# VH-VL binders against o46895, part 26

Target 1, 223 residues: o46895
Amino acid sequence: MGSNKIKNLVQYEIQDFVSLNKMDTKSHDSLNLNVSKKSRYLLHRVLTNQLINNRSGNACTKTRSEVEGGGKKPWKQKGTGNARAGSSNSPLWKGGGVTFGPKPRTFSNKTNKKERLLALTTALYLKSNNTKVINLDNLDFTNLKTRDLVIKCSNLIENYKKDQKILFVAEPTASGLWRYVKNISNVDLIYTTGLDLKKILQAHHIIFTCKALNDVKEVFNEQ
Key: E = the ipSAE of ESMFold2; O = the ipSAE of OpenDDE; V2 = 0.75 times the mean of E and O plus 0.25 times the DockQ between their complexes.

## First folded at step 6 (VH-VL)

Design t6 (framework fv_teclistamab; at its last look DockQ between E and O 0.01; V2 from the best seeds 0.00; counts 0 for: pae E 7.5 > 2, placed apart)
Fold by ESMFold2, look of step 20:
Structure t6 (fold): chain C 223 residues (1-223), chain A 126 residues (1-126), chain B 108 residues (1-108)
Amino acid sequence: as target 1 above (223 residues)
Amino acid sequence: QLQLQESGPGLVKPSETLSLTCTVSGGSISSGDYYWGWIRQPPGKGLEWIGDIYYSGDTDYNPSLKSRVTISVDTSKNQFSLKLSSVTAADTAVYYCARESYTFEDLFPYDYFDYWGQGTLVTVSS
Amino acid sequence: SYVLTQPPSVSVAPGQTARITCGGNNIGSKSVHWYQQPPGQAPVVVVYYDSDRPSGIPERFSGSNSGNTATLTISRVEAGDEAVYYCQVWDSSSDHYVFGGGTKLTVL
């Protein structure tokens, strides 16, 4: 996909998570994100393969056949009131709904890794206007309540709606954050060791920690 | 409420470049949930998709027009634009801008056009 | 280049049911969207994803898609339904949107 990509610099202002209303930190950071020139095709192919792999990892899980360039969609949902769609699990799956055998090869070699990484950087670029970076260094987890996290998120995100999905992307050592996220239905967390294309694409808002941003710079240097 | 409005010259000479701008109001072109497209309709004829753009600059073009089309976006002005070069009388049409309803949540990035501008007639004539 | 075929016109009496077809090779494997374009106006989506209806579109508009034919059905047609109706799909072989030629609905 390197022949069909454009490198884009995205800059972020870093906010202190504790003092969101007091922006006393003027630090900035950035990502160089490769973006596919055929982003819709790439994202659809990689995401479809992710969904197939997630279901094929269990013997009773149905496996969706690989779809290229579109086709009959099972369901679609937009962030506006004029669109409606169901989930991706509606269409008839291949075979009798159970697939035995090796997982699809599209995620088992070096070419698939490059394609997956390009999909991740493309997705992050497409979400960049809805992405924030926070500093957690001053956060005292021992006195923080779940309600405090909700309030902090609502202050961080302009025009926040309670039905919008928020995705935290954190470094693996930020285990304290998970204790709060698990109790909030519209908030999810992934770690930089397990970047998830589906969760990135489904998120209305993405919140990186500063350390997670540094981690992804290393992950993306391999593409 | 979301509104799209086309603007630009209504008369273009043959061999020159047709240039149109779509201004988005009541919504953000940078929301990340939508592509922004151009569709044309010759008088008394059907609809033809020209191309679209994501706010990041990612574009797709109709193969029949691709060599002559450039679509661009200016997120600071909440606008996107069409340039069609080397026009002929066959390019005379009503030009619409439209929002492509597109969510990654349903995993099908190929969608429909949920909001349309009023349209602007561009005539290619000496 | 994928081809969508629509009848040029359909005429129905007020209160009757209009059926507008959109033919395409294996169109049942594609998501079909339908637009209404009244005279002198921009198109408006009336059915998407074969059978879903946007907010504000009456329930008398419905759609189906199977095999080689997608169908827009308008029950209890009214004079205000007079318009040209277009079907639309994505053509994955050439990576672009394709519209049908349009069907003029006349309410007698």
Scores: ipSAE 0.019, ipTM 0.562, lowest interface PAE 7.5, mean pLDDT 77
Fold by ESMFold2-Fast, scan of step 6:
Structure t6 (fold): chain C 223 residues (1-223), chain A 126 residues (1-126), chain B 108 residues (1-108)
Amino acid sequence: as target 1 above (223 residues)
Amino acid sequence: QLQLQESGPGLVKPSETLSLTCTVSGGSISSGDYYWGWIRQPPGKGLEWIGDIYYSGDTDYNPSLKSRVTISVDTSKNQFSLKLSSVTAADTAVYYCARESYTFEDLFPYDYFDYWGQGTLVTVSS
Amino acid sequence: SYVLTQPPSVSVAPGQTARITCGGNNIGSKSVHWYQQPPGQAPVVVVYYDSDRPSGIPERFSGSNSGNTATLTISRVEAGDEAVYYCQVWDSSSDHYVFGGGTKLTVL
């Protein structure tokens, strides 16, 4: 088989979430992301399949308007996604068993799993210019307020607009973070055990924890 | 600047394989920004997409034709080719090769055909 | 399979405005492209992504797309606009390109 993907190295600057300064010990990290050469086709197919698999009972449709993004003039600049802030298609995180529960439902078999992983790495590459990595080691959850989290996020993100969608990607053991995110309408949280292609594609900005970035390397078989 | 030209036999017998080549000039087929496709048009009827190919060799086919279609690329000659097996009179059509624009800048870039060859008539008849 | 419906023909006098429709279920959620095919020639894209025009296509060509109907509008029609016009979308249910049946524009 020939190669159906292009390997791209993405470099991330690690910032301390409390001080917003570059970390002395580990100031950068990198991730090798496989990008599909047929990214539009792959992303559309995997996203459509995810939407179908998230249903039960009366689910029988194979296409959705939100997946197609039809009627919208495409952006031509690299790093510009077609996701929009304030869209009703990106709801607030409402809980769910994606931390320590059974394995994510995103993967059905060996071939589908590889295809889904390629879609995830492709999506993360397309969002790489809008992705930040933070270190939470100095954060005191006991004294953190929801307002403080929002302010920190706005200071991390260049040209942030208050209605833009932010997606946190955290390790499962960072369960305390969800307490603050759950009440913020434009912020969502997923754990590395439950990566979600739709949420990644709909986010304007993605914020990884250092630990989550390392977990993702393992998930993508970066060993 | 860019020109596409179809070539191949204009007559194919029933049950045989239809074979066409598209030669690209004024631009490189080895480009990550484009897919290269085939569209056909039976006499007096509309356009039907057959399939496309990326310079890496990755292909996508119209589901109704998938079992009979093979598209290949030869980057050294700046060409891509179509083979359609087991032809019948229903396969009589003008066959066009075309370029499809594609980038990673939009997650759902629904490609359009920005450059077309002149088309070549293939008649399936004994 | 997804179907695009176009009227088979539209007739206009020179200088009038021609409107060519492309009907499809929820087509307003899709990106529509329009091709002009003059008699005996290959198709040429005249409008892409609903309303954008390629360089070299006159401003009198415009497009719109909402609900269940996309429309190609040609203002101040000239004899040289006589052609068959096709709309085209991506069909997400089968992951392939769908063309309308074509509309022959006659300038009389």
Scores: ipSAE 0.005, ipTM 0.456, lowest interface PAE 10.5, mean pLDDT 76
Fold by OpenDDE, look of step 20:
Structure t6 (fold): chain C 223 residues (1-223), chain A 126 residues (1-126), chain B 108 residues (1-108)
Amino acid sequence: as target 1 above (223 residues)
Amino acid sequence: QLQLQESGPGLVKPSETLSLTCTVSGGSISSGDYYWGWIRQPPGKGLEWIGDIYYSGDTDYNPSLKSRVTISVDTSKNQFSLKLSSVTAADTAVYYCARESYTFEDLFPYDYFDYWGQGTLVTVSS
Amino acid sequence: SYVLTQPPSVSVAPGQTARITCGGNNIGSKSVHWYQQPPGQAPVVVVYYDSDRPSGIPERFSGSNSGNTATLTISRVEAGDEAVYYCQVWDSSSDHYVFGGGTKLTVL
């Protein structure tokens, strides 16, 4: 079976999130990403499945049998001048049941784990030019203001625009980031335990923590 | 069975334009899965990619030849062509047309050349 | 420019295994394709995407790619395997296809 994927090594520059100055001591890290040969199809399929799975499916209407009331014929069959009617719960009546209305259903579509991973890696590859890796080791979360975080992000990202979506990808233990990110309208946060393809694709910029990058490496190496 | 055949003059004078045509049979150039490329090989030397074209007319060229190369496609004739201007003796080579297998949607091509023509020798001489 | 380095020649006795190497900076991160070119003929792909074989190519032909070296392995070499072999990659930095210099395989 021919390989449906190509390996690409993406190199990232690691930046200290505390030091606003692009100082010379930038360490580099890399990520091996499997890229689908048919990226459009795969991404579409996986994304669609994700969206489908997120549907609640709880829309519900009552049929004539489920509507309260009825049981007695509204009027005699002939001699009234009215149209024939068998029940006040008929869908022809205001307040009656709904014919062919929505009923609760489960929207589920299983996506192969391998395909999902391949879609994620492909998406990350496509976003690689807009991806930054940051080291948070020196960041004091206790004294950090949301405004400061935004300023740091604006300095980190070239040609930063306020309307652009920024996605933080962090390790699950980075609980401090959530407190600041939740208040920023154009910034979102996901954890490595729950990589969201939709969010990755919607993001204009992606910011990985060093630890998150390592987590992702481990996951992708299992492929 | 897909076949590619190069055609054109075997002799070109210096400073003139080399013109070759590749005729494709047994398949359509209008397929979205493939690029169509030109590769040359000077006598006794290795292979050099010249450029390729998609059925839509989108082209890619070798940076070293970009200023002199024009590749075009005629879907109605199921042909694509190469023009190389201002030729010198260094452009003497066997020229191959080839199908380039392209399966990477929205990505850089990591494709390979799966079908080749027999090649045509073009000599640049006064 | 990205450069692929191949030995100019490899000699092998019939029935033995030939190994042709293709060196390139971090070539293991690229997809390598191999072409066989018999004398006076057009090239034919024998291995693509590092290790895949086209239909019609014998199982004797195999490929590997890691680190800075890709290798084409031809087991049980036959007289008909005598040809020049080329490796090829796509270089994203320069946005063009690059071929190696070719390796002449001689069957002794």
Scores: ipSAE 0.042, ipTM 0.578, lowest interface PAE 5.7, mean pLDDT 86
ESMFold2 (binder alone), look of step 20: mean pLDDT 91; pTM 0.934

Design t7 (framework fv_teclistamab)
Fold by ESMFold2-Fast, scan of step 6:
Structure t7 (fold): chain C 223 residues (1-223), chain A 125 residues (1-125), chain B 108 residues (1-108)
Amino acid sequence: as target 1 above (223 residues)
Amino acid sequence: QLQLQESGPGLVKPSETLSLTCTVSGGSISSGDYYWGWIRQPPGKGLEWIGDIYYSGDTDYNPSLKSRVTISVDTSKNQFSLKLSSVTAADTAVYYCAREWSLEYLGPYDYFDYWGQGTLVTVSS
Amino acid sequence: SYVLTQPPSVSVAPGQTARITCGGNNIGSKSVHWYQQPPGQAPVVVVYYDSDRPSGIPERFSGSNSGNTATLTISRVEAGDEAVYYCQVWDSSSDHYVFGGGTKLTVL
């Protein structure tokens, strides 16, 4: 009988931002990602558990209801509060008491840490062609307007449309990055300490900071 | 507009391998939001899922056909292909390729949002 | 193996409401998708995720799913709705898609 997972090496081209007017593609990085041989089953099971646990009053809400950063105020996840009619694929645009996604009635209410981690690495692999990596270490933030960084990063996406969801993944110490994304409805930010399977899977495009990629690389190499 | 087109021989001899290719135009096969599948329909009968593939090469096959089926993807040509070995008259059917849309909402409850026109494959000596 | 049961045929007069059922054990816990196959043509998805409609599909098409039965409802039926309709689910226990046997809708 074989293993339930396979290792895949993903290559990323790093866009090194020296200014908003100049990007330099001089480096490459790679990430070994474990991919489930039953990816659909695993992803559904972990997502269903995430939604059930978030609805429970006793569930840990740190990664489901808040975004953390060094010295930053925790925020509730975007779209978790009042319903927002933004997508034609949302059941809520039709009104009424419809639920998001498949019904969880036959699924387990628990997933283990290894299963959750395998789901995260599987999701990142499945999104690899829609994932960009940026290096902001050389960028001077002194004169940047709040939304300029997001607009410039969206230029890395061929045929980007305003209704597409962009997810930024940053290191916890990325002080000030939230200010560039906070008021943009189709943009979200998560930190490497709080990887969110639902947000990763629902994103049309994912943008990692170079440091965030290194953070997850070390965590995932333990598989 | 996204279009899928099946191609391959319309006649296959018993015990040989049925081989079909689906060419995707108006969209990229290298997208994390989609799987690419094969479905068949024997004359006068219902639909039967054969299998699917992700651009990474990850495949899922109908358990009843698993020992005979292989699906492959060629991202450089924007194509994916079906091979079904050891065919018999029971494999005579219209073969469809289709795109499966998943991952945007919640998990593995995929549906087929675009279909090719279908190609009839007859297994006969 | 998981099995979806559909009636082989349903007949309605123009302007009436057609109801096509899809029976399956605990199907209400699964997401049901519905396809329309006009004579000699490829299938087209008309309802997905139990009750949602793709862009371009008339509001006359709707769906529901609970318990052991999913239902496709077509109100104000038109002659152009005449087709075979298939329900479809993913069976997680066997990792495969299951289609119903199909229901031929005849508009009298």
Scores: ipSAE 0.000, ipTM 0.426, lowest interface PAE 13.0, mean pLDDT 76

## First folded at step 9 (VH-VL; framework fv_izeltabart)

Design j1 (at its last look DockQ between E and O 0.02; V2 from the best seeds 0.00; counts 0 for: pae E 7.6 > 2, placed apart)
Fold by ESMFold2, look of step 9:
Structure j1 (fold): chain C 223 residues (1-223), chain A 125 residues (1-125), chain B 111 residues (1-111)
Amino acid sequence: as target 1 above (223 residues)
Amino acid sequence: EVQLVESGGGLVKPGGSLRLSCAASGFTFSDYYMHWVRQAPGKGLEWVGEIYSSGSYTDYNEKFKSRFTISLDNSKNTLYLQMGSLRAEDTAVYYCARESFTLEDWGPYDYFDYWGQGTTVTVSS
Amino acid sequence: DIVMTQSPDSLAVSLGERATISCKASQSVDYSGSSYMNWYQQKPGQPPKLLIYDASNRATGIPARFSGSGSGTDFTLTISSLEPEDFATYYCQQSYDWPYTFGQGTKLEIK
């Protein structure tokens, strides 16, 4: 392989969340994102490990037939296109190097952390055209209604459709935001302390707070 | 029904520019990697480059990187190939193709499952 | 770049007989239990059509006479009993690393 990574500068326009309907002076911020040259391999491996690790807790309470289903393929068969998963008995996609069982196992903590961070930055880069950055400093949570949040999202996002998934990424001190997000079926929230690859990949639109963007700059400096 | 329809081919002088279009229908365009592949007369297939349909990621065969740009318009479900500084050796049929891989389907789905009919580019004085 | 080499470049075979096309990659195209190797058929004046993905899986609507096998660097496309519509050019393609590359093609002709 030549270079396994590309460092990419991504710029974002910052919008004040309160004044979206008014003309205001815009500013910019940016991220340098490491992007894997083998993004498909990386995302597949890291996401698969995330899904398997989540099942390990469930496996302690379920039989194998209940967890996997009788005769079903190991990956999601209900995809968005005409693509189909390979046979569940294909030896080529099952590498066989990991242990599955009734309790979780940690495999090479340092390598897992680096790989997970590269997957997160790769996913954020792939979603960058559907990512917005907002300033929440002037938001009054005591008077915010769920409907107001939905309306502001619809104004922020070009070509917004009600059934599209929106993911907020916020700093841990923005806990007031979750009160409103929890009541909206197509909106989800993660904090910078718990970045989640699956949620990032599933989102149609990603909205960072300014403070969250600064937090992830620090998180990604560990690469 | 998945359909890919290329257009915009034609005769162009050396050093000229041309923009090809690929209109897509029958699938959620923004979930897929889209590709350009070309075939010179009497020759085999050559990968030109790819774009993730959100527009955030492109990659190119390095021989084209300085002269070709892949872009898209998700509101029109249309893929573009902007070609500049064209040479006689760029004469080919240009195909758009859909890669089976999506970010939702994280399995081994990285083959070209649908191809357009192709559009012909001829670079000649 | 991963170089894909097909053999033979041209193959003449009688109707009803078996055809075998080989493809060698300059390095392994295996990852996580899968071989990132695909086969396409192309008839004159038409775009390529997917036959086989992941070395051995037939695409939807492809007749059972087409089969693929192999792993690592060595792959084979087999057509068990040739029909008139099978005379075309066949390409292998790796999707393991960028740039994606195709074999030079194998033209299958009626003997």
Scores: ipSAE 0.037, ipTM 0.588, lowest interface PAE 7.6, mean pLDDT 77
Fold by OpenDDE, look of step 9:
Structure j1 (fold): chain C 223 residues (1-223), chain A 125 residues (1-125), chain B 111 residues (1-111)
Amino acid sequence: as target 1 above (223 residues)
Amino acid sequence: EVQLVESGGGLVKPGGSLRLSCAASGFTFSDYYMHWVRQAPGKGLEWVGEIYSSGSYTDYNEKFKSRFTISLDNSKNTLYLQMGSLRAEDTAVYYCARESFTLEDWGPYDYFDYWGQGTTVTVSS
Amino acid sequence: DIVMTQSPDSLAVSLGERATISCKASQSVDYSGSSYMNWYQQKPGQPPKLLIYDASNRATGIPARFSGSGSGTDFTLTISSLEPEDFATYYCQQSYDWPYTFGQGTKLEIK
């Protein structure tokens, strides 16, 4: 028996971030998430590729030819009582070059954009029960304190724990939010322009802004 | 170059068992779903089953689930189809196929991009 | 199981003419804006060859005279101008749900 490829409609409660507990500020929205049996494997693939691609590969050693100095034979070939030597830059010498040492390389593994999207949708689906959507339209960033943000999060998330990872997903224009989020431990912020699978998977709770949700909807539902 | 070469086909009596092999070259199984598809003489194509992730995942046509087993040997880059309790109706050319996908648009679009030449299994008394 | 039904079972067409093959699925094979429908060509003694994927995309190396169209349950393979090498059996296949299923095939013959 095979699993159907089904489009999953996930419904979210949208809450005003200023007045989280007011019934009149609550609404609902939905997100279509592409999830299939095979998408589970894509999660692993895409995550692995992401991790691979994050490697810098900048390790670099100098070979004997790249080490400064040398050129002159340290001593004559015969008659010195010493072992034969061609260069002071030889790997055999202290300060010499390194043989077969690391050289810069690219750890690049291509991940198709659409594959990544499928993985993202799957990941979001898996986190759907722990996802909240908030409206920031009435939030005044000028008077907001980091402490207040934490309090709001604690009210927003049931059984909030400080050791749990919270991921904010916001629209690019919500730049003000970063100032407050960056100083909170275990809270991270990403923008819809850079959805990160790893961060989504690591998050215990995900908080979307309403606008971010709309951005994602546009991306995920574009034909 | 991607190549799939089936082997192991032959004549077998009803109730017998047969193990088919598909040797792959030019790619690694770890990245693809591998499938068995059979075709009875003069008939259409019938999906038998699939395997993925070095054998950690398998799925079968319900018609074959109780009798057929798909496995991989990664060290040999070989796909297997173990068939048991063979019946006359199992007479067919058995193809191994690689499932690939493109992610153009809203992929993945799952399709069989490479096929072996097939191996013939004849079940007869 | 999704049943794929092709029509016609056989089609005789002259060289240079247009050939049209239909495939109907017992249920929609669309998912997230995509159609999990593929077309294969099979010549005698050969394995199937991928022609079209996602209902309308030509596989690599497939001539432009081959085209696919359709969505939901109704799909069409069109060969705009038949070449001698195009006479073969064509199969539609859905990859929307397991088990994967094929149409019964359409044999394209020279008229």
Scores: ipSAE 0.025, ipTM 0.515, lowest interface PAE 7.4, mean pLDDT 85
ESMFold2 (binder alone), look of step 9: mean pLDDT 90; pTM 0.926

